# VH-VL binders against Probable Rho-GTPase-activating protein 6 (rga6), part 25

Target 1, 235 residues: Probable Rho-GTPase-activating protein 6 (rga6), of Schizosaccharomyces pombe (o43027r312to546)
Amino acid sequence: TNLCKFTFPTPECAPPSLLLPHIFAQCVHFLSLNALHVPGIFRISGSGPVIKAITEYFYSPPHFWLDETSEIFKRIGFPSYIDIAAVLKRYIMLLPGGLFTHKDILNLLVPLYVDSSRVKVPIDIRNEMAALCFSQIDSYVRFSILCSLLALLHQIATRTQELENGMENTKDSTLMKPEALGIIFGPLLLGNSSTDLSKSCPSGNVNDLMRFETEKARVEAKIVEGLIIHWPEVL
Below, E stands for the ipSAE of ESMFold2; O stands for the ipSAE of OpenDDE; V2 stands for 0.75 times the mean of E and O plus 0.25 times the DockQ between their complexes.

## First folded at step 15 (VH-VL)

Design w2 (framework fv_gevokizumab; at its last look DockQ between E and O 0.37; V2 from the best seeds 0.00; counts 0 for: pae E 7.1 > 2)
Fold by ESMFold2, look of step 15:
Structure w2 (fold): chain C 235 residues (1-235), chain A 124 residues (1-124), chain B 107 residues (1-107)
Amino acid sequence: as target 1 above (235 residues)
Amino acid sequence: QVQLQESGPGLVKPSQTLSLTCSFSGFSLSTSGVGVGWIRQPSGKGLEWLAHIYWDDDKSYNPSLKSRLTISKDTSKNQVSLKITSVTAADTAVYFCARSLVYLWDYTGDFDYWGQGTLVTVSS
Amino acid sequence: DIQMTQSTSSLSASVGDRVTITCRASQSISNYLSWYQQKPGKAVKLLIYAASSLQSGVPSRFSGSGSGTDYTLTISSLQQEDFATYFCQQYDRWPYTFGQGTKLEIK
């Protein structure tokens, strides 16, 4: 089928023997080995025609590795790191049925990763509670997608910190910090695409609903930022 | 229509306890996610956050003042009270109460509706 | 504590001017920033939350921008009722802290 077994190159960052869609696995593998240092990765838009070509090629059998010998790249050239990151992000965005079910996962994750949370969880149990939250994901493929993505984002954030420690001119930093990655991936991973949010609004009027959505996005970004920073501790 | 109004003594002598009351309308502290905070502004100076109280009686205090502050609520009267013990001239300020909301167990941290403020002067 | 700095304490401007007011945080606050308007004898008014989101009932000539440590409030065409003091506030972490204010005066 379109699934493959995947082991993340840095074994402390993800469980072994994940089960991923072929295109997702190839993008994660390539980026984890080659693109931890790329300025603006996931923020900068890639080439639409290139993204479409890659997506169509790896959607239909037979499957090939993402390398220079693939027939598609003889015609269009090998894609940039930005293009491959855009394919990965687009794949998550277009997943049929979304990544999470109707479960109110935000209430479970806020006390674990949001420092300003009203519910305080001792840091020594946070990792076990986070692991339990993710063990409730109803699909091993969805679980594998989350684990491999967070492993990649953690590696990017770690590399960014290493590079910035050696940087004299901080004004020019365009590398992707956990904050920026959280803003990009927070709503993508934790947004509730399968429910009508009008029922979860605190007061029910239009102004409060709009503010609720803005604050929800802020909280989603903070959770994903925290997950990226602390990801190996969850495992 | 959300409204808040502060009331206080106007003048307080040093070493006494300053008591402030916030009366509000257009919302209730029985409603999940609603809180009221206190902020002060000494003359010609910046704003300083003092304390918060929420619908479930959760309370937060500015750490630099915590030992002197007590916040409480009376939900049936739509009132929130702040007490500051052992006042000095440094406590002379305009005192504001303001509403804040909690979304998904996270403080918004900002204040969408404020009272007009009440001046409190600490002098012998 | 996160220090919030508004480098300009007073600005003079005329009706119709474009005005910018800046706010700098001592560390990243991840867009958890609000802007307030204060007039003597009136309640403080929330203008902008989450760095760039316009509060309901606030005129569209007000806008917020910035990220990380540097944030800006912009008034695109100043009106007579806009002469006031403007404060920024962070709500990324305890304790909540405010800038010292920027007073916008008639030139």
Scores: ipSAE 0.081, ipTM 0.621, lowest interface PAE 7.1, mean pLDDT 81
Fold by OpenDDE, look of step 15:
Structure w2 (fold): chain C 235 residues (1-235), chain A 124 residues (1-124), chain B 107 residues (1-107)
Amino acid sequence: as target 1 above (235 residues)
Amino acid sequence: QVQLQESGPGLVKPSQTLSLTCSFSGFSLSTSGVGVGWIRQPSGKGLEWLAHIYWDDDKSYNPSLKSRLTISKDTSKNQVSLKITSVTAADTAVYFCARSLVYLWDYTGDFDYWGQGTLVTVSS
Amino acid sequence: DIQMTQSTSSLSASVGDRVTITCRASQSISNYLSWYQQKPGKAVKLLIYAASSLQSGVPSRFSGSGSGTDYTLTISSLQQEDFATYFCQQYDRWPYTFGQGTKLEIK
């Protein structure tokens, strides 16, 4: 995979030097600049053919860059913001083992961000502990992907809040709040197909397993929601 | 298949101690994440949570009844016991035990399987 | 303690009707809400957890919605076997508390 150096457009939201796949870098860059206000971003499905075409383009050397002059646009037209977001989401989805490759990362993050009546972690400690979890990522590329993604998601969430604050009487439920983004990216970032659910599930029956999966997704969503909200402090 | 069954004395005199037993199958209290709670329901009234016990012997009690409640488990017998001291007519109710699971340290307080309940009447 | 209030203690409906049962918490419970069905001589049955998640084996005509303090159980098309008493429960914090119940009766 061809990589490029990447600087996030908002320096306070990401490390100054990241290393990203070209396709991912361009998606993040484009969305950060143009699509922070787009309703249903990452939730609404894009065009399958468009997503496929863009993906194939980047995986067909020497194509490492998309711009207004790219020949692919003559064939498929200009992709929508939704399509570009879908390309990014698909890329993450196809990463083996997710972005957090350490098997215990989920367990480490659960007590930090899951709202339970049992334990409340101070915010400053929570942020530091989260940062420590990030430091366990042994791949700089995965680290870069995670940082750039969370930066983008934080920006989207912030923009959503700004837009809602400007709306006097009607809230647009189609805008992507941290909760909505968490639901989408929680499983994508923290989900691990290699997780032995039999060890984590209190029982081995099918119903309990299904419930476990549902709860796991919910917990993952809450964690990522928290990370999105507090990302600048975690960084 | 998960099953729970309550057993009790049926009739208890005022000021005595009520002892209840919950026998269950299809799961074990030795398994991480497993909990069992007691809930009661007076006739024609709503449900009242009484106590809860987890696999690690962590216990929770209703604050209004804490001084009179003792919950315990026998993992080898798949049983959970509840004792209520100094009973009065107000303790007359159907008593239920139910399972509650903890998923990934997320405190789930819902009860997914219930017993049929056992009626306990406090009368002189 | 969090008080759970079901404003309707009894409701009459017919088979095929859309039925809505409401539950209000005295404070926000962050979707830590479950709905139960109780029938005489039967074990209490979990229907909905986490405010809107359908328990395995429960018919799809049951659904849950709500946030903050206000929650709703909906039966899209009432069946004969659905006549029962329904309870909400919060498990946001100890002590867990239940609504007083809503008895769904045949009209």
Scores: ipSAE 0.179, ipTM 0.708, lowest interface PAE 2.2, mean pLDDT 89
ESMFold2 (binder alone), look of step 15: mean pLDDT 89; pTM 0.910

Design w3 (framework fv_teclistamab; at its last look DockQ between E and O 0.52; V2 from the best seeds 0.00; counts 0 for: pae E 12.2 > 2)
Fold by ESMFold2, look of step 15:
Structure w3 (fold): chain C 235 residues (1-235), chain A 123 residues (1-123), chain B 108 residues (1-108)
Amino acid sequence: as target 1 above (235 residues)
Amino acid sequence: QLQLQESGPGLVKPSETLSLTCTVSGFSLSTSGVGVGWIRQPPGKGLEWIGHIYWDDDKYYNPSLKSRVTISVDTSKNQFSLKLSSVTAADTAVYYCARSLVYWDYTGDFDYWGQGTLVTVSS
Amino acid sequence: SYVLTQPPSVSVAPGQTARITCGGNNIGSKYVHWYQQPPGQAPVVVVYDDSDRPSGIPERFSGSNSGNTATLTISRVEAGDEAVYYCQVWDSYSDHVVFGGGTKLTVL
């Protein structure tokens, strides 16, 4: 794979000098600068042929920018923002072993981001413990993907709130709120993690398994929603 | 597959202690997130919660019964028990044991019930 | 302590829709569970977590929960639906299980 050094366009939202796959870096950079306002971003499906073309033509050179001056787009036309977002989502979906290779990461994040009737964690301790959890990621490329993605999702969520709460003549209810982004990215980011709930599911009981998977998805969505909202505080 | 079964005497004398056992199969009482409890139904009346015990030994009891109720677990036998002291005729009911799983931010429904056992309090 | 209120009975003709209500202060912030108890039998959960159905419960059983009222809806009612129905919550403020008083569904 072609890796490149990457600095997120808004330096406050991510650590400097990340190490990303070239295709991921190009897409994150372009979306961060141009697509924070796009209705249905990450929710709407992109064009399969366009996604394939982007994927095949960005493994080299690593210093290439995704813009209309690029020679590839003179031949195939410039992709939509939806197509570029689909490339990012597909990349994460196809990562071998996912972003978090430690199988208990979900258990570590639950008490930090999901309210419990029996457990509370002060906010400053939550942020410090979340940062410690992420420091345990044993791949700098996976760490870089996580940081750049959450920075982008935080910016989208912030812009969505600004557009919906401002004096904008047209409020677009199809803009992506943290809840919607959490539903999409929860299973994508956390779905390969094991949880304490799996010990409550005896083998052969389909009802327990169905309820466990449903609640796991709800928890994954809540965690990612919270990470998106509070991302600058974790840094 | 998953089963809960109540056992114990069907007749108890007033002022004595009612003792019931629930034997479970298909799941372990020591598994994280597992809760089990007792619900009763007096003849012709509605359901009344008695209490719960969770896998971590946390116990919760109906306030109206709390002074008379003990719920305990024997994980080696995969059984849990109810003791209700100082019974009167008002304690005559069908007694059910049931499972309730704890989910991340709430306690779930009673998803599996025993068939129930009638306990009559009479001289 | 938290209280759930159900009507004592509901009567409906076969093929019609029955609606059984469960009232409580801000019940919409709680997860509501519904149990069917046929005569002489143990209760069986028919709707849990407001609107979810266990495996084997037909889709004509549905639930909703908002504001101060949760509702169990049984469409295309059959004679076999005749039972007592209970709503139930776990009240996290008091750490208590609360049952409604039960609603007897009579199919005319």
Scores: ipSAE 0.000, ipTM 0.481, lowest interface PAE 12.2, mean pLDDT 81
Fold by OpenDDE, look of step 15:
Structure w3 (fold): chain C 235 residues (1-235), chain A 123 residues (1-123), chain B 108 residues (1-108)
Amino acid sequence: as target 1 above (235 residues)
Amino acid sequence: QLQLQESGPGLVKPSETLSLTCTVSGFSLSTSGVGVGWIRQPPGKGLEWIGHIYWDDDKYYNPSLKSRVTISVDTSKNQFSLKLSSVTAADTAVYYCARSLVYWDYTGDFDYWGQGTLVTVSS
Amino acid sequence: SYVLTQPPSVSVAPGQTARITCGGNNIGSKYVHWYQQPPGQAPVVVVYDDSDRPSGIPERFSGSNSGNTATLTISRVEAGDEAVYYCQVWDSYSDHVVFGGGTKLTVL
């Protein structure tokens, strides 16, 4: 896949120089600028055909950039921001091994962001430890993807908060809070990590396994939720 | 199939020590994430948690019983035991052993129970 | 100590919906488990982790948890549902298991 240098629109949310696949960079760019307030972003499913078409476009050289003049839009029309978000989500979903390649990273993150009755980690220490975990990512591309994604998600969360604060009495449940984003991206970012410090499902029982998987998803969601909320401090 | 079974004397004299054993099958007490505990139910009353022990030998007791309760595990026999000292008539109850799993940051439900054994404290 | 409060009894006619509540301070932040105990039998989990059902438990059993109240809902109540129901949580502050006082469900 062809890579491009990417600078996140808000410098405080990402390193100054990232290296991203073209498709990912453009998705992040478009969403960051235009879709921060879009209800249901990443939750609502996009158009399958549109997602496919966009994906195929980027994987067919020399197509490296989409703009309003791109030929693809003559064929499929202009995608919604929901569609663009779906393309981004799909890209992440298809990444082998997830974004965290080191098996131990999840184990390190769990105690940081999951409410444990046994260990309370101060916020500053938590952020430092999280940063350390990120430093263990051996692929700069994966690191860039993770940083840019979390930056975007943080922005969405922040915008959601701003909108809610402006709305005296109406909580819009369609807005994407960190919790909602965590639910979506938790499994996507962490689910493929074989490092399930799984308190090994103690039994081969199907019910236990289902419970385990449910809890795993919950934990993953909480981790990503925490990262989204505190992302600027983690950087 | 997972199973728990309580065993021990059904009659204990006042001031003596109640001793029960729970034998488990279908899972190992040494498996990470496994917790087991004792719950009792006096006749006509509700469930009372006595204590819990985890695979790593971490123990937790009901504060009201802590001074009198000891729970231990014998992994070689796949058994865990309850000792309740200085018993009185108030300790008459059906005693259940049960399993609960630890999921990341919390202890889950008691998903498997023994049938329970009645222990009567009487002179 | 953390305390769970249940009504001592709930009565419902066959075919109707029974709701059993479990009150606790900020119980919505905890996972609540529900047990059914028929007379003379050991308790059985009917709902765990607020709203999940074990295999073999009918769909007419459901749970919810928010704020200070968890609720077990039994739809289309049958005579066989007559039992005492207990809610239970893990108190992370004290690392204690806490049971509610139990609710006797009577099917009229």
Scores: ipSAE 0.005, ipTM 0.539, lowest interface PAE 10.0, mean pLDDT 87
ESMFold2 (binder alone), look of step 15: mean pLDDT 91; pTM 0.947

Design w4 (from k37 with heavy chain Y103F; framework fv_gevokizumab; at its last look DockQ between E and O 0.45; V2 from the best seeds 0.00; counts 0 for: pae E 3.6 > 2)
Fold by ESMFold2, look of step 15:
Order: C-alpha cells, then sequence, then structure tokens
Structure w4 (fold): chain C 235 residues (1-235), chain A 123 residues (1-123), chain B 107 residues (1-107)
C-alpha cells in the first residue's frame, strides 16, 4: 500500500495511529529525529536533482526507503536535511485541493489567532475551537498530514528556543522561529481558501484585491505561527 | 473617488461636549467590511486613534478615552459622528476621519483620510 | 498597548538624497505596519502597508522593509514634494497606535 500507519516519534505531540503516505511519513520521521536544529530548514532551497529524484521514486514502483543503502542514494549520495525538508514541502504543495477542504477556514481561524480581531476569544476556548475546526477535516490522510507536520514544526520551534536561550545575540540566528515557519507554511496550509473573497473583499476592485491578497498571506502566517506555538494545547 | 470631510464647532468651552461629523462619498457603510475611524493630532504632536465604527454597527474605542467617547453612524446620510464629553484643553487638536477595511474581522490601516478639522478648547 | 517609537523626530536632506526613516515597536508586530505621509493642509496619505507593500498610486521611490520590532521607510531619490512628516502605525493589536512622526526638512 502507498499509505502506512504512523506514530510520531514523540507520541505526546500527535495523535497515535496516523495514516500517512510512505514518503511523507519517512520525511517527517527522519526530520523529527535528526534535524530539529538545522539552520534555515524549510527556508533554504535544496538540490533540485536530488529532490526530483526522491519525488519521482515516490511515484514509481518499486518504492524505496529513506536509508543510505537504497540504490538511488548509492549513485547520488544521501540527501541533506535541507533536501528532505524540501521533499516534504513539495508533497504538500502538490496535494490536489490543498490540505484543508473547508472554504471558509480563515473566517473560522482569524478570531482565534489574530490579536486585532474584533472578536477576542479567551485562550482556553481558542484551543478548543481550533481543535474543533481541525476535527472537521474530511480526510483522515489530510488530518494525519496536518498533525504530523505541526508536531514536527512545534519541535523545531521548541528546539530553536532552547538553543537561542544560550546565545548572546539572537538577531543573527539562522534557526527557525515560529514566525519564520508561519511565513513559509501559512500559504502552503491555508492558501486555497478562495471563498473568503465574497465576504471579505469590500470593494471588489483590483487595487483592493491586491491589498486583500497581501493581508491574506499575513493572516495565514499568523495563524500557522500560533498553531505551532500552541500545538500541544490544541491536541 | 473616495472622499471624507470633517466638520466641527471650531471652538468649544471646557466641560462641554465636542461633537464632530464625518461626511463621505465614494463608498457606503452598508458595504460589508468597511469602517470609519477617528484620529486626532494635537499641535506639534503625534497621532492618536480614538474610535472606529463598522458597517454592522460594531464599535471600538481607545481604552484611555472610552468613558468619554461615543461614535455613531447614519448610513442613509453617509455620515459618522463622534462625541467627546467633558472636554479640556488637552482635547485641542486637529481631528481626522478615515476609511478602513476589515480583513477577516480585523481592522487594518486607514487608506483614505479627510483634511482634518481644528477644534480648540478654550475658556 | 504596543508603543511605536520613531527615534528621529527631524531629518535634514537635499533633493536627490536617499533617506531612511526608522520605526520600532515595543513587541513584535509581525509586519502589521503601515507608513503615512502628512503635509500641512492636506489629507494624510497611506504609503506602505504590511511593512513592505506599496499602496496603489504611490511613487516607486518609496519602499518599506523590516520585521519583528524594527522597520524602515526608504525614499530612494528624494523629490521636492517629499518634504513632509512621516509616521508609522501598527495594526497587530488593539489599540491601534502610531509613531510620533519624523519630519523631513530641506537641508
Amino acid sequence: as target 1 above (235 residues)
Amino acid sequence: QVQLQESGPGLVKPSQTLSLTCSFSGFSLSTSGVGVGWIRQPSGKGLEWLAHIYWDDDKSYNPSLKSRLTISKDTSKNQVSLKITSVTAADTAVYFCARSLTFWDYTGDFDYWGQGTLVTVSS
Amino acid sequence: DIQMTQSTSSLSASVGDRVTITCRASQSISSYLSWYQQKPGKAVKLLIYAASSLQSGVPSRFSGSGSGTDYTLTISSLQQEDFATYFCQQYDSWPLTFGQGTKLEIK
């Protein structure tokens, strides 16, 4: 089968018995165990030929394992942490219809995570309502991808904070903070919520639409940043 | 296309109520996602946000002034009004109204402003 | 409340100069920041939103940058009409707050 039962390596960070595509599960597993400290992970571009080779083998039988004994890696070398992260991002980018299917997801999540929202939701209710929003995802595979990804991103953010606590100057740090991860993953996770236009764009002219798309990207980043920070409470 | 214009009394005595009106054209407060805010600027000083009213009649006030402020709208006249009670010399300022857009229930910045109207509080 | 600080209250510059104006927030505002231009007797003009996005109709010599707590407005080649007061505003959290302004004057 192309799907597998998956348990995130730190079981407190995700529901047990997730259902993931093999290549996604292997990337998440590998990164969670080996790459929480990698500068620029998900920000820096990987090797195009390596990324292409891995993704093409995912679509071509027989499958390979992310393991240095695999035949492909004997010829091209074992991929870097950056390459493996890029494969994971590419998988999400290529999902038909994206990760969320709810057309109005931003209208549900903005009051929960954007501090200047007119509706201020108390912190404990916020986490419960976020969990309810995600329980409505209509595909267990998409739910599993979301849970395993957020578990990984939370661990990266936590490790970044631990490492930066020992640094004199964090302004030059290349480690990935929740804000940076939110900027990268906001559009990937939330960017297909197209039905917000009819309610959220007041004038419909092209200049206001450009402003609206810019604000959409900022809102998506802010929501994902908040989810990364508070992920254990949302579970 | 979008235009806003403030009107006010010019001069008001201490302890009285200051009433301001914003008249606008090129948009309507019946349009979902649209709002109008009030901002003031004392002479030679910075800008201070006062209040905001939304298309659905929801209202936001600067917490430091909330007890003295009342904002309202008349959608049929394309007007927004602001009242400030118990004024003092500290309320002497140029008062602006400005249009805002709401993005998924939060207010951004102010994309169109009026010219401002000077209000002086003096005995 | 998020305090917005423009450390320089006045700058002197000549036509043609590159000018940079700074704004600092008391906490991260995640690029929810706008820049305005104010001239005496004229309506305030929105220049930049989302820290770096140019408002429609604003000349391309204006640009914005920054993240977290530190933001800048740059005018690449100063024109006669650019002598004005510039202020920043955050829209990350209530209440909405403004910097105190930076007046750009003829050297």
Scores: ipSAE 0.363, ipTM 0.739, lowest interface PAE 3.6, mean pLDDT 84
Fold by OpenDDE, look of step 15:
Structure w4 (fold): chain C 235 residues (1-235), chain A 123 residues (1-123), chain B 107 residues (1-107)
Amino acid sequence: as target 1 above (235 residues)
Amino acid sequence: QVQLQESGPGLVKPSQTLSLTCSFSGFSLSTSGVGVGWIRQPSGKGLEWLAHIYWDDDKSYNPSLKSRLTISKDTSKNQVSLKITSVTAADTAVYFCARSLTFWDYTGDFDYWGQGTLVTVSS
Amino acid sequence: DIQMTQSTSSLSASVGDRVTITCRASQSISSYLSWYQQKPGKAVKLLIYAASSLQSGVPSRFSGSGSGTDYTLTISSLQQEDFATYFCQQYDSWPLTFGQGTKLEIK
């Protein structure tokens, strides 16, 4: 996989120098600039053929860049931002080993973001602990992917909030709030953890396991939701 | 198959102690994450949570009734007991025991319930 | 304590109807919400947990939705056996609290 240096458009949301796959960098770049207000982004499915074509394009050297003049667009047309978001999401989904490689990261994050209703952790401590968890990522590329993604998600969430604030008494459920983004990216970011959390299931009953998995997904969603909301402070 | 069954005296006099027993099968309170709770329902009213006991013998009580409630378990018999002291007419209700499962945090929902046992407090 | 409010104490409907029951919490309960079905002489049955997850063995006509403080139980097509009382319950915080129930009656 060819990598490139990447600078997130909003410096306060990411480290100054990241190392990303070209496909990922391009997606983040386009979405950050153009798609922050797009309803249903990451939730709405993109075009399969378009996603495939874009993916194949980037994995076929020397194609490392997409712009309005790219030959691929002559073949498949211009992708929607939904399509680009889908490409990004698919990349994350297919990333071997996930983003969090340390098996205990989830366990460390759970008390910070899930149990907050019962156990209050000071915000500064929570952020420090979260940062510590991120420091356990042993791959700079994975770290870069995670940072750039969370930066993007934070921007989307922020834009959503801004839009809502401007709309007196109108809640647009199609906008991607942190909760919605968490639901989508929670499992994607944390679900591939090498941690066999099934051991925490009280029984081997299929129904109980299903419930366990549901709760796991919820936990993952809450964690990512929290990270999205507080991302600049975690950095 | 998970099953729970409540047993009680049916009738209790005011100021006496109400003793209830929940007998269950299909699961064990020795299993991590398993809990049993007591819930009651006065006639024509909603449900009220009373107490909860977990596999590790941790206990939770409704704060409004805490001083009067004692929950305990006998894992070997697959039983959970609840005692309510100084009962009054207000304690007349159908009493339920129910199983709960804990995963990542304290889970307070109940996936299996007993049929309930009616307890009437009357002189 | 978190108060759970089911504003509709009784609802009349016919077989085949789409039915919606609402539950509101006095504060956000972060989807720590379950729905129960109660029939006379029968054990209370868990229908939905985690606000929107269908309990195993429960018909797919039942669904849950909501977040924050507002939650909804939906029966897409009411069946004869669905006439019962439905309760919501939060397990976000101690003490556990239930809604007052919504009795679904035959129209």
Scores: ipSAE 0.339, ipTM 0.741, lowest interface PAE 1.6, mean pLDDT 89
ESMFold2 (binder alone), look of step 15: mean pLDDT 90; pTM 0.927

